VH-VL binders against 2-C-methyl-D-erythritol 4-phosphate cytidylyltransferase (ispD). Designs and how they scored, part 46

Target 1, 229 residues: 2-C-methyl-D-erythritol 4-phosphate cytidylyltransferase (ispD), of Wigglesworthia glossinidia brevipalpis (q8d223)
Amino acid sequence: MINHPEIIVIFPAAGIGKRMGYKYPKQYIKIKNKTILEHSISLFIDKIYVKKILIAINKKDYWFNKLSILKNKKINIVIGGKSRTESVISALKFVSKVDWVLVHDAVRPCLHKNDLNKLLKVINISPFGAILAAPIYDTVKKSYGNFISHTIKRNKLWRALTPQLFNLKILINCLKIITSKGEIITDESSALEKCGYKLNLVHGRSDNIKITYPEDLNFANFFINNIKE
Key: E = the ipSAE of ESMFold2; O = the ipSAE of OpenDDE; V2 = 0.75 times the mean of E and O plus 0.25 times the DockQ between their complexes.

## First folded at step 21 (VH-VL; framework fv_daclizumab)

Design e6 (from f6 with heavy chain E105Y; at its last look DockQ between E and O 0.82; V2 from the best seeds 0.00; counts 0 for: pae E 2.3 > 2)
Fold by OpenDDE, look of step 21:
Structure e6 (fold): chain C 229 residues (1-229), chain A 121 residues (1-121), chain B 106 residues (1-106)
Amino acid sequence: as target 1 above (229 residues)
Amino acid sequence: QVQLVQSGAEVKKPGSSVKVSCKASGGTFSDYAMHWVRQAPGQGLEWIGYIIPLFGIAEYNQKFKDKATITADESTNTAYMELSSLRSEDTAVYYCARQGYRGSYYLFDYWGQGTLVTVSS
Amino acid sequence: DIQMTQSPSTLSASVGDRVTITCSASSSISDMHWYQQKPGKAPKLLIYAASSLESGVPARFSGSGSGTEFTLTISSLQPDDFATYYCQQHNSYPYTFGQGTKVEVK
């Protein structure tokens, strides 16, 4: 009998990352002899409450099978879709019976344990879930063409990070409804918002960066080299 | 390096209770399950139960469900085990052990030094 | 519950001897580990996942087996190896240990 929460972690990793300028997807770029994807997976793989990890990859991904970490019994590969959301939905079809799911970007390797723990503690206070988020410190401008239209007040504005924590049943049901309506979502939390669910906002560190551009690798390298395991 | 330091030896009378502590240093206490194992004099090892401090949830061997209560304090990185209604048969060395991870396998990688609990009239 | 049975319970051997300890599980398991315990000390991890040597453990120790039958081998017994050895399954609750095998001086 298991009395502690069981969590499935989903990595949408079907994107090719064209903005990086590499001949292979950005999640397979190496930092300290491990791919970014491996770094991201390592954040979760040894946790007792993690039952399974689902990685949604592109059907033309020929790099994944070369990773040693994929031999781990918790890791399962699924074929993703044409979008991040489709990849998450594809992964959800293979989930075991659990109460909670974490969705984490495959190219976000700098997550701190403390932030993850704070997020997971929401399980005790919410039946729906939560997201990590960081405050916006820069002045936010709305543009019209190449010109400034106006300044947006940054009070109470947050940048959504990952991982994001959801009740599994709610996530599945909500995504089904929202996608059936033909609505486009930016992340899974947006879908739950549309469904009327109130998600908690958990403050996360700003160094939980998402690798998007080549310059981000410098930051990731720095953080990974200085993170005490 | 991770170290587990347990409280000192205890001598108790039958019917009383005892609470043993296990303080962890050198690691992230909340991220790991802490287990308790007993060893009667000259006998083998018996698994009692464990706790995940992050969630504060404990699970027990059915044999010890009415004997042991396992708790944890994240602020002090300390796990506790309370034994109630002590009997002579409860005389044993009690160990805390951290559940570690090696290549897809869970195991006990760090152990406390043990706490002798003696129950005598 | 998964029962773990070791054989023998006691083993007398001399320095330099090859020592073999067997552990049988009542059902098939995938998570089998071996621990060493010296008098007055806590158990120490030796072998994990049936055959993987823990860091810092001498190469004279080895493990093998799968399913329900497992073996710990010491290729050449050293003075420091006289101790009690336990197999342990981490496959399912409740976690269980073998009864132990005491390796003593002949």
Scores: ipSAE 0.532, ipTM 0.839, lowest interface PAE 1.0, mean pLDDT 93
Fold by ESMFold2, look of step 21:
Structure e6 (fold): chain C 229 residues (1-229), chain A 121 residues (1-121), chain B 106 residues (1-106)
Amino acid sequence: as target 1 above (229 residues)
Amino acid sequence: QVQLVQSGAEVKKPGSSVKVSCKASGGTFSDYAMHWVRQAPGQGLEWIGYIIPLFGIAEYNQKFKDKATITADESTNTAYMELSSLRSEDTAVYYCARQGYRGSYYLFDYWGQGTLVTVSS
Amino acid sequence: DIQMTQSPSTLSASVGDRVTITCSASSSISDMHWYQQKPGKAPKLLIYAASSLESGVPARFSGSGSGTEFTLTISSLQPDDFATYYCQQHNSYPYTFGQGTKVEVK
């Protein structure tokens, strides 16, 4: 049998992206003649250690079936849920026979191979997992309405990025616990935190941006031109 | 784009060992499987095994499990194969080959030039 | 183990001839590829997934077949085509090659 890690990658892509102001989901906006979703998937598709790629789409998604990437045997679609967490849980139902899962945002098209490789090396040092993260460079303010409440001390603060790497069984268990308690989480790593697991931080590049607002398209266009090795 | 350059030919005595190198350039080394394939004189091709440098874990054809040891050095982008307890039957050209992916299919897309290992008394 | 058997082992042909090489697998496969090897050189990927031409391969090469039976065809043999051809399966460990078919000058 195979002794190296085998990994399944989950893309929660059921969101519609209303903040972008477009008439179709933001992951289908094209940059350099490829959709943002396709750019986000591209680093994973040709890796022998990636067994399967699961894309959780909206039940009303009419755009995915137009993509040529659907023909790739590693690509599998699942119907996502009402939230990011429900979409990841839906995808996890189809994950078996691997120890590790990556969860990656469908709208982070600027990931570098070196960051992915650094993240994956954590398999050798952690039984639980890790996330890519970047230091916070700007002063952080807490607000009270439209006023500054105070400055948050930014040393030791990090922006959470994706991919996030998880032990499969631990992720499944933590998500079940969190949802049974009715708790709201913003990323999958917080479910493990709330269950008492210590995840590694892996220093990732700041240009691994999540496309959230229209102006992010210009940044992504620029950064995609600079993706190398 | 990708180039694989192997170490030079070797002449070895029975019972000794040899370590063949394969240096990759022109792309990412750590995340692609590097395979070793042998070709005895006048014979076809036999797959030996591979390593994924990122994980440092090798996989072997059972036939070569006790003969070959495959390693990699990410700092020099170099894969190695060591053959132990050499016998005359181990005389062959040894190739490194990078695993590629086309559509949904794995294959060998780049090959080194080969290293002749001759085992004689 | 999946055995790959090529036929013929050798063939003699002239420039302009249509050349056909067959390969059979002991069980059904999909990751089946053809490589060309010239004397003193490494193998070179020619056709992948039974029928898809690798970039830079002349259109006179074609592949066909599925399951267990596969064919490599050279529609009009050229001087550069005298070589040994190998089929290879990449489906299951151990990965295996056919024994080779040498195409030589008549």
Scores: ipSAE 0.606, ipTM 0.854, lowest interface PAE 2.3, mean pLDDT 91
ESMFold2 (binder alone), look of step 21: mean pLDDT 93; pTM 0.949

## First folded at step 22 (VH-VL; framework fv_daclizumab)

Design o1 (from e5 with heavy chain E105T, light chain A49S; at its last read DockQ between E and O 0.67; V2 from the best seeds 0.00; counts 0 for: pae E 2.04 > 2)
Fold by OpenDDE, last read:
Structure o1 (fold): chain C 229 residues (1-229), chain A 121 residues (1-121), chain B 106 residues (1-106)
Amino acid sequence: as target 1 above (229 residues)
Amino acid sequence: QVQLVQSGAEVKKPGSSVKVSCKASGGTFSDYAMHWVRQAPGQGLEWIGYIIPLFGIAEYNQKFKDKATITADESTNTAYMELSSLRSEDTAVYYCARQSYRGSTYLFDYWGQGTLVTVSS
Amino acid sequence: DIQMTQSPSTLSASVGDRVTITCSASSSISDMHWYQQKPGKAPKLLIYSASSLESGVPARFSGSGSGTEFTLTISSLQPDDFATYYCQQHNSYPYTFGQGTKVEVK
């Protein structure tokens, strides 16, 4: 009998990243001779408590099968959907015999090990899960068109980051409910929230960025070359 | 370079307890599991149990479930094994060994130097 | 429990000899490793996953096998190779070792 938590990591990676302006998906941009996706996977692949990694890719993704990291037996490829949520749901169909799942952005390679450890410690205090989050330091504005509507008070506001930690059964159930209602969510924690589950917020570093724009590559390069050991 | 350094040799009386330490350096501690293996004089290797320090949960060989208690302190990168109700049969060299993943398999990649525990009247 | 049985238990050989050690598992396994242990020292990883050579290990060492039968071979025995060798299964709990094969000087 296994008495310690086993974790499966899911990467929704079926997006094409149109905002980057590249001819190929942004997760395959190289930093230090490795793709962003490989850097992200490397955050988890050697962890003793990670049982399996599921990567949900686009059906028209012809780049992933060329990656050397695919030789690792923990890595499994699944076909994602038209949205992040669909991709995660697709991946969950291949998850079994575990209690916990991490969902992490494919283009978020700048995760600090200590933040991951803090997040995972929530397993000891919550049956539901937690997310990494960073406080908002900038003044938050609501807009109409190209104009400012009003200022939103930033007290107690957080930016949701990844990875996000969930109980497997609860996540599956909540995503089913949300999907059946036709609701659109931007992250998986929103599904649990809508289902009435209380998730923990774990303070994460603000440099855990999601590569979205070209200028983010500069930061990612700096981080990988100078901060990540 | 990763190194595992264990505490020194122990001489104990029957019925007493002993706690052996294993300190890891040169790498991460919470990413791996720490295992304990014993070797009686002139004998082979026998697996005792292990701990995942990040979660603080240990599992044991059924043979040693009432003999060994494995713990870990992440703040000092140190794993511990306590042996209770010592008998002469517990006389052995005890090793800590780090368990790592290598693309397709788990293995013991680094070992401590061993700690001799002698139980005698 | 999976039993690991090595053959022979003791092997007497000379420098330059080809040495072969076998390990048999009581059930089929996919995770088998070889360790070398010298007197007064801790075991050292030699070969992992039946045939992969650990970094820093001389090329004269090789491993083969699958399922229930595995073999460690030293193509040309060197003075530094006199030691006890153990096979070990990482397939299931409890982890188990072979009884060891002592390679000694003839």
Scores: ipSAE 0.882, ipTM 0.936, lowest interface PAE 0.5, mean pLDDT 94
Fold by ESMFold2, look of step 22:
Structure o1 (fold): chain C 229 residues (1-229), chain A 121 residues (1-121), chain B 106 residues (1-106)
Amino acid sequence: as target 1 above (229 residues)
Amino acid sequence: QVQLVQSGAEVKKPGSSVKVSCKASGGTFSDYAMHWVRQAPGQGLEWIGYIIPLFGIAEYNQKFKDKATITADESTNTAYMELSSLRSEDTAVYYCARQSYRGSTYLFDYWGQGTLVTVSS
Amino acid sequence: DIQMTQSPSTLSASVGDRVTITCSASSSISDMHWYQQKPGKAPKLLIYSASSLESGVPARFSGSGSGTEFTLTISSLQPDDFATYYCQQHNSYPYTFGQGTKVEVK
């Protein structure tokens, strides 16, 4: 019997990535001869506490089967759905014999190991989970049409990052409730908060960026090079 | 490069305890398992257990669960193994070894120099 | 526990000889490695996953086998190769080693 935590990591990767302007999904764009997806996975592969990595891909994904990471015995594919929530739910059907899961964006290739380690230490202090998050530095405005409505007080606001750490049974239950209500969510932590659970915020680095726009590729290239050195 | 430096040799009486240290430098400490392996004089290698410093939780070979206590200090990148109720049969060289993962398998790619523990009247 | 049975226990050989060491597991394994150890030194990884050569290890070393039967081969023994060799399974707890094969000068 293993007494230390064992964790399954879920990557929702069924998206198409239209904001990047590319003809194929953005997670398959290469930086330093590896896809963004491969960079996002790489930190988790060699950890003894990571039992399995589940990647939810599009039903019509033509690109994943070309990646050498398929040969890694920890990597498993599931068919995702039309939404992030459906993709995570699909992956959760294959999760067993662990108490904790991580959900990580397929397009966050710049995660530092120290941030991951800080997040995982929450297992000892929370029965529910935590997310990585970074403070907002810029002034935040609420809009009214094309006009500024007002400034939102930023000193208690955070950018939600991934990975996000969840108690498995609680995550499954909250996603079932959110799905039954027809609600749309942008991250898994919001499902738990809507069910009344208190999640920890773990201060993560601002360079844990999500590749969203073409200019992010230059930043990711720099940050990836910096991490490995 | 990754280096593992262990504490020096010890001579102990039966019934006493000893604590062996393994300091890691270069590379990663907290998120990789640190293992302990022993080798009695003229004998082969025997796995004792490991710790994941990140969680501070050790796993043991059943044979050693009442003999060894494995701990880690992330602030000093040092793993420890304490052996209790020493007997002459515990005389051995004790190695620390870092675990890595490649080729879809776990392996020991770095080893400490070994610590001789001699238990003698 | 998975037993690793290594043969022979001792092998006398001359420089230039082809040396073969066998390792048998009590059940099927996939995580099997070979280590070299010289007197007074820590073990050194030679081969992982039965057949993958560790970086910096001379090409005269090779590994083969699968399931329960594994072989380490030194194609042409060199003076630096006189040492003790261990197989090891990393497939399940407790991790276990073979008893060792000492390769000594004939």
Scores: ipSAE 0.663, ipTM 0.862, lowest interface PAE 1.9, mean pLDDT 90
ESMFold2 (binder alone), look of step 22: mean pLDDT 92; pTM 0.939
OpenDDE, look of step 22: ipSAE 0.812; ipTM 0.913
ESMFold2, fold request of step 23: ipSAE 0.617, 0.559, 0.555; ipTM 0.847, 0.839, 0.837
ESMFold2 (binder alone), fold request of step 23: mean pLDDT 92, 92, 92; pTM 0.941, 0.939, 0.940
OpenDDE, fold request of step 23: ipSAE 0.861, 0.858, 0.881; ipTM 0.929, 0.927, 0.935
ESMFold2, last read: ipSAE 0.635, 0.595, 0.519; ipTM 0.855, 0.850, 0.824
ESMFold2 (binder alone), last read: mean pLDDT 92, 92, 92; pTM 0.939, 0.939, 0.941
OpenDDE, last read: ipSAE 0.880, 0.878; ipTM 0.935, 0.935

Design o2 (from e5 with heavy chain E105T, light chain S30D; at its last look DockQ between E and O 0.66; V2 from the best seeds 0.00; counts 0 for: pae E 2.2 > 2)
Fold by OpenDDE, look of step 22:
Structure o2 (fold): chain C 229 residues (1-229), chain A 121 residues (1-121), chain B 106 residues (1-106)
Amino acid sequence: as target 1 above (229 residues)
Amino acid sequence: QVQLVQSGAEVKKPGSSVKVSCKASGGTFSDYAMHWVRQAPGQGLEWIGYIIPLFGIAEYNQKFKDKATITADESTNTAYMELSSLRSEDTAVYYCARQSYRGSTYLFDYWGQGTLVTVSS
Amino acid sequence: DIQMTQSPSTLSASVGDRVTITCSASSSIDDMHWYQQKPGKAPKLLIYAASSLESGVPARFSGSGSGTEFTLTISSLQPDDFATYYCQQHNSYPYTFGQGTKVEVK
């Protein structure tokens, strides 16, 4: 009897995050009283249209089971793979009967609700999906070694963000095809691209940062405390 | 503090239509679903249908599929319910109710004050 | 459709009394809630998920049950508690309410 879109959210969270220099994965660093992962999950967990949240964790992840957010019935844990793509594929095996899936970085806690809403509205105009993206403002350089090779024109260049919205069947099929060919992708949208599907580009805020380096924590703290609604 | 404020009482003739509004304040309108429930005089509560404003998609109790039309305007955080071909049996207080999710269940956490619709010749 | 049946339909009690209201579902449900309604007012959430007390609701209210049988209990009835109480299933569409239990002064 459900005629409205139901969405499953997937968090690939099996990475160790070696670049942060911590003894534990970066998604478990705390901002205020919550881990980054909990902040990211909180962006979706109370949404009426979110049916389930799948978190793909490392088999050696001994930190997740301590999170209070696990009490929420929407949260499901799955074992991820050796790569982001493998983790997403692993999670997709547990997806129930829904038409749409969101893939969101576990360490991207600063998503603005308006951006999410804009992204989701693409459901009404596209059967395939969309991604949030931000324009590139800095000059882009191509390097060789420690030297500049050349400047890349910035016209129509965008940074891919998350969440990314996909038709579930299409995503599963594309990932299967791409994986079988041994192709490596940087994100799930690249799979659909390679399969020939046209995804929408939705303008997202630049403060939707992915925590990758230690200095990013300062930004995340600021945004969560002062900007995030 | 979340509040749902509904439009005022209506008196209508049989065969006419009425549109009731429900304005939400103090929350994120697009994150939730808005439901409509009626209560005939001296009777219990009956679920009519709901809308997810973000998508603009409504679903209905089969009993009211030809009676009620539910819409929403995100720009004003307002949900609407239009009742058509009014009959005396449609006389009732109509409530909007917000549906939320809490850990394990969906529930109606906030209600409008109700709108009395009276259908009389 | 899931039918919700409350017992009793009317209950006369005095201040200080222990009051028990029962709600039976026609099929097993996981999500059942209790609402309080006073004359001329909208329903108010009292108990959700069978046994969780809504914020701001006095501790004299409690809920229990599972499957098809649920109970609302007022340990010591207060003057403010005279009202009509409804159980409601949130398990499946269409959502349905019990017929209500009116708690009135004896």
Scores: ipSAE 0.829, ipTM 0.918, lowest interface PAE 0.6, mean pLDDT 94
Fold by ESMFold2, look of step 22:
Structure o2 (fold): chain C 229 residues (1-229), chain A 121 residues (1-121), chain B 106 residues (1-106)
Amino acid sequence: as target 1 above (229 residues)
Amino acid sequence: QVQLVQSGAEVKKPGSSVKVSCKASGGTFSDYAMHWVRQAPGQGLEWIGYIIPLFGIAEYNQKFKDKATITADESTNTAYMELSSLRSEDTAVYYCARQSYRGSTYLFDYWGQGTLVTVSS
Amino acid sequence: DIQMTQSPSTLSASVGDRVTITCSASSSIDDMHWYQQKPGKAPKLLIYAASSLESGVPARFSGSGSGTEFTLTISSLQPDDFATYYCQQHNSYPYTFGQGTKVEVK
């Protein structure tokens, strides 16, 4: 019998990455001879408390099978859906015998281990979970077409990052409720919020970027050097 | 990169206790398992247990669960093993070993130099 | 508990000899490793996952086997290779080691 936490990590990776202008999904773009996906997974793979890593891929994914990381026994693939939420739900069907899950973006290759460790310490103080987040420093504007609608007050605003840590049973229940209402969410923490659960906010580094646009590749290349030690 | 330095040899009387330390340097301490392995004189290696410092939770070989207490101090990157109610059969060299993961398996590639604990009257 | 049994317990060999050490597990395992230990020193990892050579270990060392039967081979024994060798399963708790094989000068 194991007494320490055991964790399953879910990577929703079924997206096509059209905004990047590449012919193939953006998670398979290489930085320093490893795909963005592989960089995003690498911090988790050697942890004894990580029992499995579930990667939700597109049903028409022809690139994953070529990755050497597939040979790693912790790596398991599932077929994702048309949305991030559907992909996470698909992966959750294969999760059992753990109390905690992490959900991490397939295109955040710059996570520092100290941020992950701070997040995981929340297991000792919360029955629900936590997210990494960084403060917003710039003024935030809401748009209407190509015009400014108004300024959003940024005090107490944070950029939601991943990984996000969740109690397994609560996450499953909240996602079931949200999908039954037909609601669209951008991250899993909002499902728990809408079900009335309070999640901890863990201050993470601003360089834990999500690769979204072509210019982010240059930033990721620079930041990855700082985490490879 | 990782180095493990253990505390010095101890001579103890039966019924007493001893606390062996293992200080890690050159890498991350908190998120990797630190194991303890013993070797009685002229005998082989026997696994005792481990701790994950991040969680502060230890796991034990059932043979040692009432004998050994494994702890860690993240602020000093040091793991400890306390042996209680010492008997002559507890005489051994005690090693710490850090767990690494390669080739889809866990392995011990970083070992401390060992600490001899001698129990005699 | 998975019992690991090494054979032989001791062998005598000369420099240049081909040395073979076997390790038998009481049930099928995937995670098996070989360590070398010299007197007064900590064990040193030689081979992991039955057949993968650890970095910095000379190419004369090799490992093979699967399931319950495993072999460590030294193709041409060198003076530095006189030591005790241990197999170890890392498959299930409690982790267990073989009793050791001492390779000594003939």
Scores: ipSAE 0.615, ipTM 0.854, lowest interface PAE 2.2, mean pLDDT 91
ESMFold2 (binder alone), look of step 22: mean pLDDT 92; pTM 0.940

